# VH-VL binders against b2a6v4, part 5

Target 1, 177 residues: b2a6v4
Amino acid sequence: MTESNILLTGKPGIGKTTVIKRTVELLSCSSTGFYTREIKRGDPRVGFEIISLQTGERLPLAHTDFTTAEDRVGKYGVKAENLLGFLKEINEAMTSNKPQCLVIDEIGKMEFFTPGFHETVDKAFQSSYPLLATIMKKSHKFCDYLKNRGDTDVIEVTENNRDDLPEKLAKRIEEQL
Short names: E, the ipSAE of ESMFold2; O, the ipSAE of OpenDDE; V2, 0.75 times the mean of E and O plus 0.25 times the DockQ between their complexes.

## First folded at step 1 (VH-VL)

Design m16 (framework fv_masavibart; at its last look DockQ between E and O 0.03; V2 from the best seeds 0.00; counts 0 for: pae E 14.6 > 2, placed apart)
Fold by OpenDDE, look of step 2:
Structure m16 (fold): chain C 177 residues (1-177), chain A 120 residues (1-120), chain B 110 residues (1-110)
Amino acid sequence: as target 1 above (177 residues)
Amino acid sequence: QVQLVESGGGVVQPGRSLRLSCAASGFTFSSYAMYWVRQAPGKGLEWVAVISYDGSNKYYADSVKGRFTISRDNSKNTLYLQMNSLRTEDTAVYYCARVPYGDTWYFDLWGQGTLVTVSS
Amino acid sequence: QSALTQPASVSGSPGQSITISCTGTSSDVGGYNYVSWYQQHPGKAPKLMIYDVSKRPSGVSNRFSGSKSGNTASLTISGLQSEDEADYYCSSYTSSSTYVFGGGTKLTVL
């Protein structure tokens, strides 16, 4: 018996998103959800954008230029409403009765500002669809809850395993379809 | 009245320096990121440099990186562009432009522009 | 970064409707809903006509409208008037947190 939910954790920059992207590319089924990419202006990181796996739509989630944003994570203002459309995609997918893999990158502080995020994530974990997600490494009440679920496999991404993980994860997900 | 007014343009030889200014009025200057955008004669628009609202972050187009310096004095409501090691291809009308703060990504206010001509 | 692709010129008669296209990539026009259009008369500064693909600033005629499909944004001018004769530039936010402009389109009113 294999857990239906896979959570990737690891230190920042270890390549969790890369593992997600490569895994998705190996799957025979469609993937629904989003991944996160850093926004750079020159050398420094200035924000984060979210990209839809379904449509390719990109929106900034956090940025240093969001100076009037009420929600903040460090130096970044967070535009929480920009995640709403992506959550809608996931929610609609869960009712579509289509073979697919759900992807959420990342379950983290920036995403927590969006109303409905926690609910969507919880539903995804409870769904019959394979779920591949990244999650913040630091302790957090909701994150710890997810990590400790009996139906969830938590994998620490490291320099030693990150190159081999995509094929392994793809195989596991395919077996769940 | 909300406006931007550029100044400092002129004719200069290659390798020389020039400093442009942009005076802002009618709005809270310190709340806005500011851009320099240039337009070569008969050509299109090209962004040159960006400075954050408090001046803490500066970014440059590759074409001017290492030669131009953007800065601002919020107490004077003024934006600056220090142009060093000027080249003939730097010849253009230089506009200062305002980008509203937040999740807005457009230039809603432009100056009238100031012409910089780099020629031997 | 390469400029967005616009037709070099378009023309129309008074009262007609014309459309100017702006083609980019998934890293700019196709990736974000942050496309802007600017009108520029000879010897003048650009003027914002459309922002966020289809939003019109206050004071801009309702004859100007914007849309997007895929990697291509479009500016439509209805009821063409002589005063609409100008250069039009599209612009988009990019994934590198910068702006990219189109090459510009000269609109001639016949």
Scores: ipSAE 0.014, ipTM 0.590, lowest interface PAE 7.9, mean pLDDT 91
Fold by ESMFold2-Fast, scan of step 1:
Structure m16 (fold): chain C 177 residues (1-177), chain A 120 residues (1-120), chain B 110 residues (1-110)
Amino acid sequence: as target 1 above (177 residues)
Amino acid sequence: QVQLVESGGGVVQPGRSLRLSCAASGFTFSSYAMYWVRQAPGKGLEWVAVISYDGSNKYYADSVKGRFTISRDNSKNTLYLQMNSLRTEDTAVYYCARVPYGDTWYFDLWGQGTLVTVSS
Amino acid sequence: QSALTQPASVSGSPGQSITISCTGTSSDVGGYNYVSWYQQHPGKAPKLMIYDVSKRPSGVSNRFSGSKSGNTASLTISGLQSEDEADYYCSSYTSSSTYVFGGGTKLTVL
């Protein structure tokens, strides 16, 4: 069985998103999906934004200034609806038959508030396209299911491997195309 | 109805201090991040400082960092700007401004401004 | 110094159309759809004319329109009227969760 799905885990701040970005920069094919960036206002972190790999469009997923948001994680109000357009792009990409890598950063608590997120993630894991994703380390029913799939390679990002992972993962993805 | 009213401006000598106030009314002040934006005579707009809804995060333009302090009192619906070590280049109209909530970011409400003149 | 680049001045005659550009980087104008435009008459506070690149607040004439391509946003004013004579400022949200402004453009209606 080919492990076409690459799932990165690791402690917060270890550099999972940096591994994603460096890996996609090395690919010869297009990448469809999004990655997440911390929003800082001065030194402190005030939120997270999601960035389209296709367009570069950025939208906040969570922010401390979203004080009236119904959904919350810690000090952050979550605007999960901002992820809807990105999920649509991933769903459309899976029907295109164009060589590409799917990217989902992150499969985590904030994103779970978005209607259709579980369904889109399931489809991505089942798809013929290579998938490069990050996932929260904490135990969660859906996360544990994804980590235990036979077609999924779970890699813990550490200080010892984060600098060489991009080249290794890019090679694996290219071989799957 | 919904308004911001600045006060505290005036003429002051270089090296002195002034404190500006901005009184908010007609909206839930404690839910909004608030901004100070200034405009020197005949010049453009420059953001000066921002404060989060609860006062836990504050950020300043490099030109005022270390001299100005932004603060708020949510029980009084009032925003403040403490201006120390004033310089002639701090001469400007100072506006209190608000950004709306949601997934959109722009200044939807401005005060009328208060003039600060730093001169010898 | 202004982070966003605008022409210092632009001019037009009544009934004509003019366009004002606002150029930034991928960390502001190019990265976000949060560009706003403000009109300022002498001695007055800025007035919001356009937000989210192309949206108009209630009460703003449909003669005002906005657009964006890459790192450059544009404000277009059609059917110029004498009261449009003012300074126009663009602003963008930034990746540091703050704002930058353009240097401003003085519109003269001849």
Scores: ipSAE 0.515, ipTM 0.820, lowest interface PAE 2.0, mean pLDDT 90
Fold by ESMFold2, look of step 2:
Structure m16 (fold): chain C 177 residues (1-177), chain A 120 residues (1-120), chain B 110 residues (1-110)
Amino acid sequence: as target 1 above (177 residues)
Amino acid sequence: QVQLVESGGGVVQPGRSLRLSCAASGFTFSSYAMYWVRQAPGKGLEWVAVISYDGSNKYYADSVKGRFTISRDNSKNTLYLQMNSLRTEDTAVYYCARVPYGDTWYFDLWGQGTLVTVSS
Amino acid sequence: QSALTQPASVSGSPGQSITISCTGTSSDVGGYNYVSWYQQHPGKAPKLMIYDVSKRPSGVSNRFSGSKSGNTASLTISGLQSEDEADYYCSSYTSSSTYVFGGGTKLTVL
């Protein structure tokens, strides 16, 4: 029962992405994948961008300014095509012989619009690489499948544990390599 | 002052082209989605086109799709509407309008409008 | 495709309270809290009176209020004054296009 997959869940805004970023900063191995960042116009959130861990490339994933997008989550239009290159990076990494940690922030409704997302995520979970991901808290058929995998540890991020998690996770990931 | 000023309206014959401009001042133009909304004489308001803050996403009402092109130049704080193959039904006052950033879906700033008359 | 339905006209006497309705569908007024109301005097640009169903921008009299129930939004004007005589338009976000406007209501103060 090797638990190579770590899923972080928790309330929106609790700091899941911060835990991801700090964990990756502590790793000595390569990290391949992406994380999300809020786009704010002043104080209010108006969108989300995706950022490659390997290249630093940034593309908007969702934005209130995408007013004509057919793919939507609430008030945000979704540019699903912008995630395709990040999925390609993950797929190519899984054919690599390099020690690495795969990172997916976030497995959620916005990402589900992208063709091949489910397949790439499922392959990553089946791989032998350490995987660090965030996942939406709400129930969803695909998310529930991932959370119920025997090789997967689901950790709720809380105010009580978020500051301690990066060191614990980084040590755990490096022990797998 | 925070304002929008339209220009480029006039009288043209059907089938001709016209380019409208909207000059923005007093706010960070590149942070806002911008709209064109028109009003035919004696009629109600009709949105025409929208462009995202960076110009990457554009949408048009069915009545103008394929004939009108919205664009923006953020370095000049200017919104444009290129109107090709004009029809008499395009006769209207054309307003540019701004939607405030954040969780907002209303027009908080309107220009005074520019009249386009399409007639033989 | 679907315009919001407003009465063509409404009238009232000074001091009276009147209500203008704006009926849409579950894909616009009923499904979102993004209803706004605009006042337009002849020859002038529209002016925002109500946003997000019931919120009033700075400088708009508290005589103007907004609400919705199901697929119908309402603009209520209390204490009618002659300056309230204008055309009023509702607008809502819709999933099939960015906005839809109502056809407008001419308010006459008798």
Scores: ipSAE 0.000, ipTM 0.469, lowest interface PAE 14.6, mean pLDDT 86
ESMFold2 (binder alone), look of step 2: mean pLDDT 93; pTM 0.937

## First folded at step 2 (VH-VL; framework fv_cixutumumab)

Design c04f (at its last look DockQ between E and O 0.58; V2 from the best seeds 0.00; counts 0 for: pae O 10.2 > 2)
Fold by OpenDDE, look of step 2:
Structure c04f (fold): chain C 177 residues (1-177), chain A 120 residues (1-120), chain B 108 residues (1-108)
Amino acid sequence: as target 1 above (177 residues)
Amino acid sequence: EVQLVQSGAEVKKPGSSVKVSCKASGGTFSNYAISWVRQAPGQGLEWMGGIIPIFGIANYAQKFQGRVTITADKSTSTAYMELSSLRSEDTAVYYCARSHDWEGYYMDVWGKGTTVTVSS
Amino acid sequence: SSELTQDPAVSVALGQTVRITCQGDSLRNYYATWYQQKPGQAPILVIYGKNNRPSGIPDRFSGSSSGNTASLTITGAQAEDEADYYCNSRDSSGNHVVFGGGTKLTVL
């Protein structure tokens, strides 16, 4: 009855990651995946790091200091290899047969540089596990494809709903376990 | 500069197997996927499958399921494609290619190809 | 599974603009990648993603997409652009790669 996949979208800085983190904290099951956090050097944002929900491992994904990086998004060099370990964790978890929620924050341009990212995302969406993910708001063929899946609920995070979403999402995810 | 060096030409009998190698020089496979693409004489490109060496998991085109095996050795930065039960229709140039995406969104480095001839 | 279709051959006068089109249902969901291949050589990546050119590819090459189609455009065709051009993409399942049949471009 309820969609197994939940995609959060919204404008930058609206608090999508916060919603995910709070939701994960409310879950009784384990969460597998990663979330993204901004790296700041003083006031300015200088990059993005990814954090494992399983281990707490932090690695930079994009940074202004990655000047030799071949892959770039704006002023940031992307170190795509740093995402590989996180993808492996997700893939291994999907074969573990343990009750769990899959978390991917974010499905976006920076992550697309990592080999296997698209496959991992596809598998997550196709899996029997509940999936909670954030996705870039701008149009993109792959993202649009995911947003239009019949098994996926796309929720726009706004100032009006972001405080109530964690409890609602947690309840929905728990019902899928 | 990364290059993909493939093994030499093969001449095989129908029903036999062939194993082609693809070694990365000047780099590793650690951050890339390796795909295998073949091209019969005068024909177009045909995707056979691929592997992400760091995961060790391969994916195959449906046409070749059960007949092709793709493997990788991370320690030697070498990928392999083995095709069994060879037929005359398998006569082609076989390319390995590196892609930044597992699903082959773009293959930016190609081997020079390995000619496999299947004849009685 | 799903297929990508291309016209087998097109021609363009020197200095003129030509568009090579790839069509398939999967292109509604995924970007196409374009390759140039000359006789006796391995394919060369020319366009990927929305409209990305690898280093070394002239800016006269561009990519676009609309609906279930993707197109490679050469604005100001040069003699050296005569080659076979292939598109590829994910299939409809998203689990496999599929190539178009290729288009032979003749520069007149």
Scores: ipSAE 0.005, ipTM 0.537, lowest interface PAE 10.2, mean pLDDT 91
Fold by ESMFold2, look of step 2:
Structure c04f (fold): chain C 177 residues (1-177), chain A 120 residues (1-120), chain B 108 residues (1-108)
Amino acid sequence: as target 1 above (177 residues)
Amino acid sequence: EVQLVQSGAEVKKPGSSVKVSCKASGGTFSNYAISWVRQAPGQGLEWMGGIIPIFGIANYAQKFQGRVTITADKSTSTAYMELSSLRSEDTAVYYCARSHDWEGYYMDVWGKGTTVTVSS
Amino acid sequence: SSELTQDPAVSVALGQTVRITCQGDSLRNYYATWYQQKPGQAPILVIYGKNNRPSGIPDRFSGSSSGNTASLTITGAQAEDEADYYCNSRDSSGNHVVFGGGTKLTVL
């Protein structure tokens, strides 16, 4: 069994990012990549930011205040350039020859605006490194390809399994190293 | 509106090098990729490689690996393609094109092309 | 290298519908993009992604795909549609861009 790639799916707000973060906390190896977090102005969500697992650097990826952005998803303008440095970290990690887990949260519409995202994800899925990622539910030709890969395990995060997943995933990842 | 202005036509000898420039105006240069595509007389389009200026890393087609160098200068909003060890089969029109990465990879703005002729 | 294949030539009567095809293994995983090129000019983008038309492209142009085949459809072909049409996509590795050989469309 060489299922080195783990893709988490699930409805918005179910806790996919929390599963990622808790899994990473349990790993003895280093983790390279990023996760996303919502930006709220009081009640409503007004955007999303990306956070590096290695450095803690944060940059907004999408925001309702980005009114002149050419790239958009619904009401959010997307600053695709802000993801480039995080992709650079992942690409450099893949050449490091150190035991580590790659983390991509999320493979989704906003991230696809960033040049080099497809290439980075393709390389990560083809690599021998464990990969823990979240992926959008919506149909997209590339995303559907990733979900159907024979080396990839797609796990839907639910209220029933989300609390148990971090320990299970960390164990699986450690066994690959 | 983004426009790509390429350097003028060149005539070169076999074994020499050529460096074609592609100057962007109207947009954030580092916020997109630049591809280089050539077309020999009577032939189709051939991708040579590309660069993402803010990322700083170029990607090359296998056929051109070792002969082509693609660079970018953010201060002048200019990308460059240098092709070395020229042969007669390198006679072509060389295009630069801006690419976006939404709904797949696509080239939405093209330069007018630079004719490079390799002859003795 | 996953090359894309296109028929070299196709004809359509004025006002009729034509389909230009592009085949390649990578099209199972990546969208095809379509370009129009007239003699002496640079290509222009006509279709990208699933079926997106950039501003200024007439709605008679549409794109579709099934399996390893992508198609550009022109309904109600006009004289100005006479041109070469190229598809492109990524290769099977996702690292490179590849073009089809082009299809010369003649409007009769």
Scores: ipSAE 0.021, ipTM 0.652, lowest interface PAE 8.6, mean pLDDT 87
ESMFold2 (binder alone), look of step 2: mean pLDDT 90; pTM 0.935

## First folded at step 4 (VH-VL)

Design p01 (framework fv_masavibart)
Fold by ESMFold2-Fast, scan of step 4:
Structure p01 (fold): chain C 177 residues (1-177), chain A 121 residues (1-121), chain B 110 residues (1-110)
Amino acid sequence: as target 1 above (177 residues)
Amino acid sequence: QVQLVESGGGVVQPGRSLRLSCAASGFTFRNYAMYWVRQAPGKGLEWVAVISYDGSNKYYADSVKGRFTISRDNSKNTLYLQMNSLRTEDTAVYYCARGEDYFWSYYFDYWGQGTLVTVSS
Amino acid sequence: QSALTQPASVSGSPGQSITISCTGTSSDVGAYNYVSWYQQHPGKAPKLMIYDVSKRPSGVSNRFSGSKSGNTASLTISGLQSEDEADYYCSSYTTSSTLVFGGGTKLTVL
């Protein structure tokens, strides 16, 4: 029961995604998965996009202009099916027999609407590949299960640790490869 | 290396139809809302229509509502404007322009060279 | 009529500064910080010079600057050069969720 799965939590805007990106940049292996970025129109945040770490491909996950979306979180309509191709990349990576780090940013409410998301996340946590992921702070049955796994290390990103976390996490991941 | 190239303009009689195309290259077309903006000879700019990144949302200027239809084919990186029931006041150079994100833009960062549509007898 | 009011023309000499105004209402220029400016040379497509009131796209000279006060946005061009001679159009988002343009200003570099 080594802690091969790293879960980052923290305040909105604290820099969780920056820690992810800086960490994967330091790795000698490939990173497969996605990270999430705010979509802004001028100064206001109007949505969130998902970006492939491997290809740079991007699609919107949530947006105020998804006005016909059945799935919603706050003011955002969620087009969870846009995540399907990114989940496929992760699933295929797990069968590739290539040294790599899996990345999931974020395990949260918007992503839960995507068919197969829970299954892909669960498989990633059980896989032999190191996993670097962000997870919402709020209590949720699935999130609490993931946070309480014996092979999972939950780290809160703060102003005090965010600048040195990338080097520490990269070393841990390299040790698992 | 962003390029937008319009085609399909020409001379048509009032009441008839014309279809414009805009071929996009040098960027990931499917990630951007796209616009048609027109300029009558010697006049200023007028927004005509917008289409979201996936084609699900479309909006039109009041002057063309019910007559013009915007569409896109992301597999071909091409934007279209179907113009029906053309009027003499539709005479203009029609520009293809790129939005700032997936749905709506407050500005246009790239424009095509334009295609002239002349509606006259 | 244009929704936004611009002077029909403005002129200056090389090396001078000029300012072009764009006046709207509390429902457009006064409501949002979403004002853009476009440069258009004869026979050419418009080129984005300023967006979000004061931001410059990559590759646009810092001689071009934008500002806003109340219902009036302004484009200032410093160190005028002959190639700045063009038509300039402002644009703004509106409370009706539309985009509107000014009538354009012809800049003449003497």
Scores: ipSAE 0.348, ipTM 0.748, lowest interface PAE 3.6, mean pLDDT 89

Design p03 (framework fv_masavibart)
Fold by ESMFold2-Fast, scan of step 4:
Structure p03 (fold): chain C 177 residues (1-177), chain A 121 residues (1-121), chain B 110 residues (1-110)
Amino acid sequence: as target 1 above (177 residues)
Amino acid sequence: QVQLVESGGGVVQPGRSLRLSCAASGFTFSDYAMYWVRQAPGKGLEWVAVISYDGSNKYYADSVKGRFTISRDNSKNTLYLQMNSLRTEDTAVYYCARGEDYFWSYYFDYWGQGTLVTVSS
Amino acid sequence: QSALTQPASVSGSPGQSITISCTGTSSDVGAYNYVSWYQQHPGKAPKLMIYDVSKRPSGVSNRFSGSKSGNTASLTISGLQSEDEADYYCSSYTTSSTLVFGGGTKLTVL
C-alpha cells in the first residue's frame, strides 16, 4: 500500500494550517479544497473561517456572534451549511481526470455538523488523488478509523518539524502524481 | 483602492424619513460587517448601527433603536440606513465605515466622506 | 458628554512630541485592549491612526504611537509636523458590546 493520504495532527496553534499552505505553494499541480483560519478581534479568537484554495472565497464556519445557531462547539455557534459549497468543489474534483491535490483543513468537530461531510471525506481518502488534511487529535470513531487506514500516514506537527515538513510533503505528493 | 461613497443626505423636518446609501468598491463587500457612524456639527463621533456580512445580524445604538433600520444589498455593493421619526438631535454628518470582520469590529479601517443630514423645522 | 474623556486641546511646536490622553472606566478602556485613535482634518472623514491600543495600519507614520495604563489610553505624536494639526478621537469597546468615542482633542501646531 502506498500512503497517498497525509493526515496532520498536533496541538491547537502549532501551525498545521501553515504547513498545509506552504506545502500547497510548493506543488506544481492545482489544489482543490479548503483551509481554515482563525477570526481574531485584536487578541481574542472569536471564530473560524473557511477559505477555498481554488477561488479564495471565504465564509465563516464558527463565530461567537452566531448566537442563534443550533449547532455549537464551546463558545462558538457553527454555521456548518457554509461548508457545503466547499464539499461540492471537492466532490467535483474527484470526478475529473486532472492532476491535483485534495486539501481538507480540518476534519474536526465543527465540520462534522455539515451534511455529507463524512461521505465526502471517505471518498477523498479512497480516491486516487493525493490528499493533504488536518485532523483533530482527540479520539473520535470516524477520526480513529481514518488514522488507522493502511493508505494513510499520520504525522504530528511539532515546533521541531513544522518548518521542514512543507518541502518533504510536497516532494511526496509530487512523486504520487 | 477601497472606496466608500455616501449619498441621500439633506434637509428634512422633524418626524419625517430619509434613506442614506453607501456605495462600496475596491474590496469584497460581502466579507465585511458595515457600520454607520455619525457626527453632530462641532461634536464628536457616535456609532449608530452595524450590519453583519450577510445582513442576518443588526445592532443599533440606543438613541436610534426602533427608528432607524440598517440594511445591505451585496449584489449592488451598497449599504443603507433608513431613518424614520427623525429628531433635531439626529442632525449630523453620517459616515459609512468598514469593519474588520464578518460580524463586528473594534475599529474602522476605512470611512466614506460622509453625507449631511439636517433635521430642522 | 462623551463616554471617554480627552483634553479639549493640546499644542506643540514643530519637531516636539505631544501626548493626548483618553480616560474611561473599568468597563471600557480598562476592560479590553481595543482602543483605537482617529485623525480628522476640518471637513474630512476620520482616518484610522492606531488600533488595538498600539498597532499602526500600513501607511501611518511611526511618529504616531499608542499605549495604555489602567483606564487611560494615550496617543503620542513625535516630531510634530504642521499637517498633524487636526482633531483626534479615541474609541473603545465596552462590556455592553458597544463602541464609544472620546470628545476629541484639537491639536494645534504652533
Scores: ipSAE 0.012, ipTM 0.568, lowest interface PAE 8.3, mean pLDDT 88

Design p04 (framework fv_masavibart)
Fold by ESMFold2-Fast, scan of step 4:
Structure p04 (fold): chain C 177 residues (1-177), chain A 121 residues (1-121), chain B 110 residues (1-110)
Amino acid sequence: as target 1 above (177 residues)
Amino acid sequence: QVQLVESGGGVVQPGRSLRLSCAASGFTFSNYAMYWVRQAPGKGLEWVAVISYDGENKYYADSVKGRFTISRDNSKNTLYLQMNSLRTEDTAVYYCARGEDYFWSYYFDYWGQGTLVTVSS
Amino acid sequence: QSALTQPASVSGSPGQSITISCTGTSSDVGAYNYVSWYQQHPGKAPKLMIYDVSKRPSGVSNRFSGSKSGNTASLTISGLQSEDEADYYCSSYTTSSTLVFGGGTKLTVL
């Protein structure tokens, strides 16, 4: 494909993160960035954690027990500063001259509280590296800008395509390297 | 395999202090809230204190509040309980236990073998 | 003074089933589905047998099952074996954001 940036959207719970992880597993190059995962306590979802694709390091991004957090989304307090180290990895990757895929899961409201997030995302989209990211469905000035970029392919993940997407996306990313 | 090993228990006189340690291995210690739970001889279990993954949030049972301090060193995978102004009713086996996630737990999936603290003259 | 009420003892024969009750209030057992059960052999640490009323950790025999009705939770052990002889403790989350425990039940396999 001609688009270097791949943005996955879709309904909550459709499997966007699973598509990301399966795609990364198929790549022959390294991947730099992070993905998100639900934190559960018994049956209820109590938060979200961010996991480094490079190191496996993880930290909570949002949690119901961040009761003193200044930033909030719904019932969750957001500790956006926990994302700073992950953004640093992505920024350093862009200057490394090493063949790799950049991964950002997710470009969303919780992450927007992190200083430098918009800047890092914008640079990643402009970079020569292939980018695989998920993005929130809701309209937002920055998200709409990213979705409308000429170098960006927006793909809605559905029950019909989610199982086939990883192989197709991996092939496209390999062809960019 | 997850392991929790307590140390620091012993016999101490009322009004004195004692520090307990719990060495963790087999998991990423910094991703979990950690607990101290005690059991007096012939009695049931009682939670004592909890500390969040990053050490920033701490909660205590009313019976120990103001006397005990929970802390952790994530670089050493070690949990601590500083016990001040000890009373005879603090006599118990003290267990280190792992929480479910970063902050709190409704149950404990892994326990250490315990360390006995006897407060007597 | 335990917050949750358990019988002091229960007994059964090998191969039989027994049930241990854990009775609380509308502020603990009746308020949430966060009841756990622990097995403790003499001189050993407690071992998690049941969590969230009815769920088993990996490695716990399916002979152990949990349930709840109103303010009372129950642990049932089927196909009793001699190694099941131990003390059993229930625990529940409370509306005060604390954990409370039962007084314990000594199971004897005769």
Scores: ipSAE 0.373, ipTM 0.761, lowest interface PAE 3.4, mean pLDDT 89

